# Designs tried in a protein design chat: VH-VL binders against q9h9l3. Part 26

Target 1, 176 residues: q9h9l3
Amino acid sequence: PRKMVAIDCEMVGTGPKGHVSSLARCSIVNYNGDVLYDEYILPPCHIVDYRTRWSGIRKQHMVNATPFKIARGQILKILTGKIVVGHAIHNDFKALQYFHPKSLTRDTSHIPPLNRKADCPENATMSLKHLTKKLLNRDIQVGKSGHSSVEDAQATMELYKLVEVEWEEHLARNPP

## First folded at step 15 (VH-VL)

Design Ea8
Fold by ESMFold2, look of step 16:
Structure Ea8 (fold): chain C 176 residues (1-176), chain A 122 residues (1-122), chain B 107 residues (1-107)
Amino acid sequence: as target 1 above (176 residues)
Amino acid sequence: EVQLVESGGGLVQPGRSLRLSCTASGFTFSDHYMDWVRQAPGKGLEWVAQIRNKFNSHTTHYAESVKGRFTISRDDSKSIVYLQMNSLRTEDTALYYCARDEFDSGYYFDYWGKGTTVTVSS
Amino acid sequence: DIQMTQSPSSVSASVGDRVTITCRASQGISSYLNWYQQKPGKAPKLLIYDASSLQSGVPSRFSGSGSGTDFTLTISSLQPEDFASYFCQQANSFPRTFGGGTKVEME
């Protein structure tokens, strides 16, 4: 009965020597993969390193990007009260300067039944690319032009669906 | 406050055209799907068309009864959704509602306008 | 197209009564079923989405249940403002389709 969405973020380098990860794109999809939100986001700090090879973010994307404070408000409005699915989702919440209730958070990088289905160690932290190839027969994050946060959010939702019934029952019996 | 206001209805003869408009306010229009739903006098509801949001390329869907004759479109800068109705038939006579189509959990019409009446008669 | 069969077509009831309206889909629609209320001369109003989720601002006396093909809207204790027509609508597939409606009338 609770609404469920998947999120993925791309980050750029800010701060001294570009070592701070700051939000520069966020995509949110519904259960069926329809896109609820997909915006480039202008960090409040100067961008030192676009990290384009992984982030896909280029200078032209920032020209009309939504300021971080406004984008954060829009994103949190969508997330509030929902089950939020992500991959290594702690990093996404950190970039949003936000922590979603643990009981409403699903992290596909840490679901033992999902790892087991992929013939991976249950306690391993598996990459989204690897799980998607193994379990969905799809290649994501292809090439060196960077990741697509829409593609990644959609893949994350599809992966969760593979274990949704089992894992939701587990969490109901073992509340975090 | 969410508000949807339809306009452009009227009396037309079969075979002619009419364009409906729905002006939206009180929400981020470009983020939402928009639909037209119609209701013939004393009859039930019939879904007509959907146009998706900017993030889904404004993809459109139509009821079979209107496919090829009606075109849904939107202008996100003005927060308006349109229904261009060509080759009108007497069966198109109805009250036409504009509806906001939410898709965060399932798909559902959470806000409706008051409708605009289209009468097609000879 | 998915046909939505709604029953009864009308029900005569008194304030305080429990009212149950049934909607059946011609094929499985998972939980993609919505309920709307419509009063004469007014636009429909969403009551329940996704089979059982209560829309904000709708009184808790309204509830929805069901999955697959068989769905139910229940009004636990009918109020004077609840005399209206009720429509189910599937959102599993295009075209979206509505049930024929149920008119809830005062005895």
Scores: ipSAE 0.608, ipTM 0.862, lowest interface PAE 1.8, mean pLDDT 93
Fold by OpenDDE, look of step 16:
Structure Ea8 (fold): chain C 176 residues (1-176), chain A 122 residues (1-122), chain B 107 residues (1-107)
Amino acid sequence: as target 1 above (176 residues)
Amino acid sequence: EVQLVESGGGLVQPGRSLRLSCTASGFTFSDHYMDWVRQAPGKGLEWVAQIRNKFNSHTTHYAESVKGRFTISRDDSKSIVYLQMNSLRTEDTALYYCARDEFDSGYYFDYWGKGTTVTVSS
Amino acid sequence: DIQMTQSPSSVSASVGDRVTITCRASQGISSYLNWYQQKPGKAPKLLIYDASSLQSGVPSRFSGSGSGTDFTLTISSLQPEDFASYFCQQANSFPRTFGGGTKVEME
């Protein structure tokens, strides 16, 4: 169905030692890869570790960042009623302090047919980067500038589309 | 309530320029794609141009019939989309509609303005 | 460009009649097909989007079906307010293109 979106979030470290993952950017794309949402988000707590090499988040991005509470409302409005596709999406939902219905969630890190297509063990957890390279012949998360959540969300959607028919049939027979 | 109000239409000679405006209200303008669609007198609908939102770099698309002559732009701070029309031709005569483009679950024009009339005549 | 062939160009019908309008795309457009209603002197109004999804506020007597290249708009029981022109529109590719329109007239 086209009521499908893909989400990818970037997190920074908060808390005493920066061990708490807090939402700092969220990107959402539609079935065709058009960006529905892409905002820097200001955590409610002081940022201890920007995790820039992975997150791509810098201090300057937080200057006009959307407060978490506001961003969360905006994001949830987009996600409500949709099938939400993500990679290791439980991390994104955790950062959002929101849990989407399981029946409407698709995690590309846990789709055996996708791994099989990529000549990977079906029960292994493969990275988005690896799957994207193998199945889409595209390099993502390249360089030291950090990830692009838009790029990652788009890749996630494209990966899912490769196995959408098969997986949706599977889920219909085996509802979560 | 969503509202789109077009303005800027009028009578012009061929080769002249005209700038149309569409003022939007009742929704988060900056989040939506905006399109222009025109309708010649007694004829069907013709898509003219699209401009996408800030998340998609305000990318633009044009019908071949207006490419190189028309420019679509937007001011999100004012909730206005524009259509700069240069080198106007008689075949550009039409009622020009501004339309909100929804791209959540498909791509469709869910709201339209009342239109503004452009007449190109010598 | 994707050409949209709409038929018929006009149809005469009476209140209560079933009216069917067809739209054919020159190439596959998946379900990216929308239907609009336009009354004289008024702007188009969205009826159906994504081939078969009914727009909010539109009466249930309107329905859309089809995928790929062939699509149909159906009015199950024509009402007086339904006499108007109808247009299909593909949103699969650029440029966006409309069908030629169908005028539903009173018999």
Scores: ipSAE 0.836, ipTM 0.927, lowest interface PAE 0.6, mean pLDDT 96

Design Gc5
Fold by OpenDDE, look of step 16:
Structure Gc5 (fold): chain C 176 residues (1-176), chain A 120 residues (1-120), chain B 111 residues (1-111)
Amino acid sequence: as target 1 above (176 residues)
Amino acid sequence: QVQLVQSGAEVKKPGASVKVSCKASGYTFTDYYMHWVRQAPGQGLEWVGWIDPDSGGTFYAQKFEGRVTMTRDTSISTAYMELSRLRSDDTAVYYCARGDYSYGYEFDLWGRGTLVTVSS
Amino acid sequence: QAVLTQPPSVSGAPGQRVTISCTGSSSNIGAGYDVYWYQQLPGTAPKLLIYDNSNRPSGVPDRFSGSKSGTSASLAITGLQAEDEADYYCQSYDFSLEAWVFGGGTQLTVL
């Protein structure tokens, strides 16, 4: 079986009025939750809104942040050939300007068995926070200091592991 | 109606620049990447690059790096591709094509193409 | 020159079955990237024919089918009709080139 990693990214606001979401942190963990990558990333454009209450990103984090192009190369090197697990992962890939094979992508926001296990409608889009609380009895994204992309990536991986066998079998029978 | 409307044919001299426009309608312009693909006369399709209309972010094929610039005006749902330092082998029909990034990557909507002729 | 390799031409009589191959490599189709097919009628823009290896957009007849295996893909057309005469292109993504790549195109002639 292919190696599996989970990814979570934090974005800041750039462009006019800060409405453009730019990658500012990326965390990648392996199947066991070990951190493979966790870096602050410097967007190519001026940051207008750090979105700190959600992203956890502050000005001080950008002082020695890895330039986007360099970070992107590092991240892609890790992701290439892996099954990548994420929550609403298309946002992460978009921020990375990256295309990952769909057959190697696992989005925990679109896994019906996971929702079912959480007593949620199978076709609903549930938040990572909600699923983590319901299924792992763990609180993430608490407080006002912003999210921890490492914690979110770890939670995402753990959630997927709950339905991995069933879902992988489903995908094998029903390839995307 | 969902469609992409491109600007008219262009005739340019070598060394000049050309800017082709692509106006989107019938869907949310910022929800899809806008790809550009060209086709030389009697030849196959060649991907040029894409722009994210939402962020303005771009990614170009290596072949065109430094010579192509993609932009967009969200207020009029229009994407632009500018190619500079034109050569005769840049003569082609240039297409804009909508591409999903979330649930699929297919180019599911195409403009009718813009012929760009480069000749001395 | 195209990253994906297609036969330059195929032909068939009405009602017959024709197949168009698309050969990639370990950096695109073999890397797990999906294959897409486009039909280009004479003098027109390409049209999406198959997405995600084997799915048909609405409006595409079921006599068009796609498959993928290993580093290659195939487009099959059954019950060939005169209106199927066109150029067909396969497409995928190459992570090494960081580019969307097309086949060289296949001209289908209906005899």
Scores: ipSAE 0.903, ipTM 0.942, lowest interface PAE 0.5, mean pLDDT 95
Fold by ESMFold2, look of step 15:
Structure Gc5 (fold): chain C 176 residues (1-176), chain A 120 residues (1-120), chain B 111 residues (1-111)
Amino acid sequence: as target 1 above (176 residues)
Amino acid sequence: QVQLVQSGAEVKKPGASVKVSCKASGYTFTDYYMHWVRQAPGQGLEWVGWIDPDSGGTFYAQKFEGRVTMTRDTSISTAYMELSRLRSDDTAVYYCARGDYSYGYEFDLWGRGTLVTVSS
Amino acid sequence: QAVLTQPPSVSGAPGQRVTISCTGSSSNIGAGYDVYWYQQLPGTAPKLLIYDNSNRPSGVPDRFSGSKSGTSASLAITGLQAEDEADYYCQSYDFSLEAWVFGGGTQLTVL
C-alpha cells in the first residue's frame, strides 16, 4: 500500500506588479496529521508583494528561509512515490515546478463524494474553508494574520479521510 | 482556428545563435505551458524544455541548460526559443507544442516545425 | 539512447492488428506517470493519438487503443489501413531526469 501525505503551500507575489505567485512556505503532513515538512522558502526572484493578509508571510520569515532550489529538492523527495492530497493541488505543483503522477494525486476541490457529504453540487469547486466548516465543524484561515499551511494541510487530509474508501475504490475501477 | 504558427527555416554557421518563434491563436495563450521538442533528420523526438507563458518561468532539459533561453510576449501570444553556440548536431526541426499543467499532460497541439540547419 | 524503448519497426497486412510496445522504468512509467502516443505522418508534425494511457482525442478512430501495465505501455491498431503507415512515438515524464521523455519511435509499414 502506498503512503499518503497532504501538502499545502503559501505564495508571495513576484514579477511585474507582484502578479506571479511564487512559493514561500510549504507544509507536508502524514496520514495522521503529523508534520513531515514545514519551511519558509526564499523565492529565486525579488518579492514584490508578501501577500501577508492571506499568505501569513512577512519579511522576517525570509531572513533564514531555505532557498527555493534546496527546498524543492527536499519536498520532492518526500512526495516521490506517494499519494499526495491537496486542495486545488495543481497550484501547489505549479509553484514547485513539479509534475506528480495523476494516478497518485488527490484533489479535495474535485471529489464528487466529498461535495455530496457537504450538500454541495458534485461538480462545484468548493473552498477548503467551506468544506472544513461544513464537514469537520472547524474554522480555518480565520482572521487577517494569514493562512497556516500546516493547518490547511491537516484539514485537507481529514477531509480526504471522509471519502477515502469510496474514492479509492472509484479510482481503482476508473483509472486516470 | 486553434493553431501554432512557427517562424521559417534558418541556416546557421557553427557558433551562431538561432531564435525560433511560435505564435498561438484560437486559445488562451497563458493557460498552457509551451514545450519545445526537436527532431534531427531521420531521428526521434527530443524534449528541449518548457515555458509558462503566464509567469515567464522556464525549465530546460539538462542537455540544453546554459545554451537555451525561452521567452514569450503575451501581447502577441508568441513564444520564443533561442539556442546559442550552435553545433552541427543541433540541425533539427524544432517544434513548439502546447501542454496542460493542471490535469492531463498531453501535447495536444503542435506547430509545423522550424528547420534549423547548422553547417559551415 | 531513448529513455523509453520501442521496437524500431513493425509491420502488418491491411485489416490485421499490430501492437507497438513502449518500455520504461521505475522513474517514469513505473512511477505511475501516464503514457501518451503520437502519430507522425511523413513530412508532418506529430499528432496526439492517445493520452492518459488509453484515451482517444475526438477524431481519432476507435481502432487505435492504448494500455499501460507496470513499467510498459502498448499501442494497438486494429483494422490496419494503408494510411496508418507512419512513425509512432510514446511519451511520458521521468522524475529522475525531471524531463518529458520519448520513445525512439516505431516505423509502421502496411504490407
Scores: ipSAE 0.708, ipTM 0.892, lowest interface PAE 1.6, mean pLDDT 92
Fold by ESMFold2, fold request of step 20:
Structure Gc5 (fold): chain C 176 residues (1-176), chain A 120 residues (1-120), chain B 111 residues (1-111)
Amino acid sequence: as target 1 above (176 residues)
Amino acid sequence: QVQLVQSGAEVKKPGASVKVSCKASGYTFTDYYMHWVRQAPGQGLEWVGWIDPDSGGTFYAQKFEGRVTMTRDTSISTAYMELSRLRSDDTAVYYCARGDYSYGYEFDLWGRGTLVTVSS
Amino acid sequence: QAVLTQPPSVSGAPGQRVTISCTGSSSNIGAGYDVYWYQQLPGTAPKLLIYDNSNRPSGVPDRFSGSKSGTSASLAITGLQAEDEADYYCQSYDFSLEAWVFGGGTQLTVL
């Protein structure tokens, strides 16, 4: 069977008026929640807005951050050939300028059985924070100090495990 | 309705540059990548690269690095591809095609193509 | 030299079934990337025919079907009709080239 990892990324604002989202942290965990990768990443262009309230990224984190091109190479080597789990994962792949096989992608923001377990409408898009509170009885993303991509990646993997057997069987019957 | 409208055919001499436009209508221009694909006469399809109209970010096939520039103007929902230092083997029809990360990777909407002829 | 290999041509009589193969490698189809098929009628732009290996967009007849196995994919056309005479291209993503790649194209002739 294929190895499975979970990914989560944090973005900062670059470009005109800080409206472009650029990768500034990426965390990858294995099936057991062990950290395989966790780096602060220096965008290739000037940071206009650290977005610290949500990103948790501060100027100090950029001092020794890994340049984007180097970090991207390291991250893609980890992701290649694996089932990758994330929450709204298209945003993470977009920030990496990366295309992952759809058949190897799992998005906890769009899994109807997961919503059903949380007593949420099956076709609704639910936040990671909401699902984690309802299904794991844990509070993540607490306060204004920003999100932890390690914490979020770990929560994402745990959420997927709750529906893994059912969802993998569904995907086998309904290939993407 | 939903469509991509490309600029007209162009004839260029070797060494010149060409800039092809692709105007989107009927959908939110910034929600999709715009891909460029070319087809030499009697030949197959060749991917040139993409632009993200939202950020202006680009990614080019290695073959075209240093010769291609993709830009856009979001105020008129138009993408551009400029190819410089033209050679006779750049003679092709250049298509724009939309694709994204949110709704799948397929190129589900294509322009009619712009013929670029490079000859002396 | 296309990254994905297709036969240059195939032919069939009206009503017959034809298949068009698309052979990739471990860096594209073999890595799990999906296969897309496009139909190109003479003098026109390509049109999406099959996405995600086997799905048909709205308006594509069910006599067109796609499949994928290992490093290869196949497009099948049943009940062949004269209007099916066109060029057909497969497409996938190659992670080592970091590029969208197409097959060389297959010219379908309806006899």
Scores: ipSAE 0.667, ipTM 0.885, lowest interface PAE 1.8, mean pLDDT 92
Fold by OpenDDE, look of step 19:
Structure Gc5 (fold): chain C 176 residues (1-176), chain A 120 residues (1-120), chain B 111 residues (1-111)
Amino acid sequence: as target 1 above (176 residues)
Amino acid sequence: QVQLVQSGAEVKKPGASVKVSCKASGYTFTDYYMHWVRQAPGQGLEWVGWIDPDSGGTFYAQKFEGRVTMTRDTSISTAYMELSRLRSDDTAVYYCARGDYSYGYEFDLWGRGTLVTVSS
Amino acid sequence: QAVLTQPPSVSGAPGQRVTISCTGSSSNIGAGYDVYWYQQLPGTAPKLLIYDNSNRPSGVPDRFSGSKSGTSASLAITGLQAEDEADYYCQSYDFSLEAWVFGGGTQLTVL
């Protein structure tokens, strides 16, 4: 069986008016929640909006941030060959300019059994915060300091573990 | 109608540059990557790279790095591919193709292609 | 030299079944990346035929089917028709090259 990791990324605003989302932090945890990677990342373009209240990113975090190209290489090395769990994970992969095999991707925002367990419509897109509160009885993304990508990655992994057996069986029965 | 309309055929000398345009219509331009694929006469398909029309981010095949530049104008839903330092083996039909980045990667929409001929 | 290997040509009579193979490696198909198939009629742009190994877009008849196993994929065409004469390309992603890759293409001739 393949190793499983969870990923969460934080983005800042670049480009005109800061409407471009650029990777500024990436956290990766293993199945047990141990941090495998957690780095601030320096976008290739000037940051216009740190989006601190959401991203948790501040200007001081960019002083010694890892350049995007370098960070991308480090992250891809970790992700390659793994089952990657994330919430709305397509945004993370997009920010990384990366394509992960669909068969090795687990998006907790699109797992009907997970929503069902949380008494949510199976086809609805629920937030990580809501699912975490409902199923793990834990509050994440609280306060004004912004999100913690490590915390979010850990929560994502824990949520997936709740439905792992059922979902993996489903995927095995329904290959693409 | 959902379609990609490409610019007309080009004839260039070796060493010159060519810029091909691809105008999208019928869908939200920024919701999909725009890939570029070329096909030399009588040959197969070769991926050149993609641009994210939303961010302007690009990713090129290693073969074309340093020689290709992909850009976009969101105001007119148009993607551009510029290839510089042209040589004879760059002669090909160049296609733009829409590709999803979310839960599907397939190139589900193609332009009709732009023939670029490089000859001395 | 294409990253994915296809036979250069296949042929069949109307009504027959033909199969086009697509052989990859551990860095693309074998790495779990899906296979896509495109049909290119003479003088036209490629058209998506199969996505995610075995799914047909709307408008593609069920005569076309795709499968994947190991490091290889296959396109099957049943009830071959004259209009099926075209070039067929498989496609996948190679993580080693960090590139979308195509097969060399297969020319299908309907006898």
Scores: ipSAE 0.915, ipTM 0.950, lowest interface PAE 0.5, mean pLDDT 96

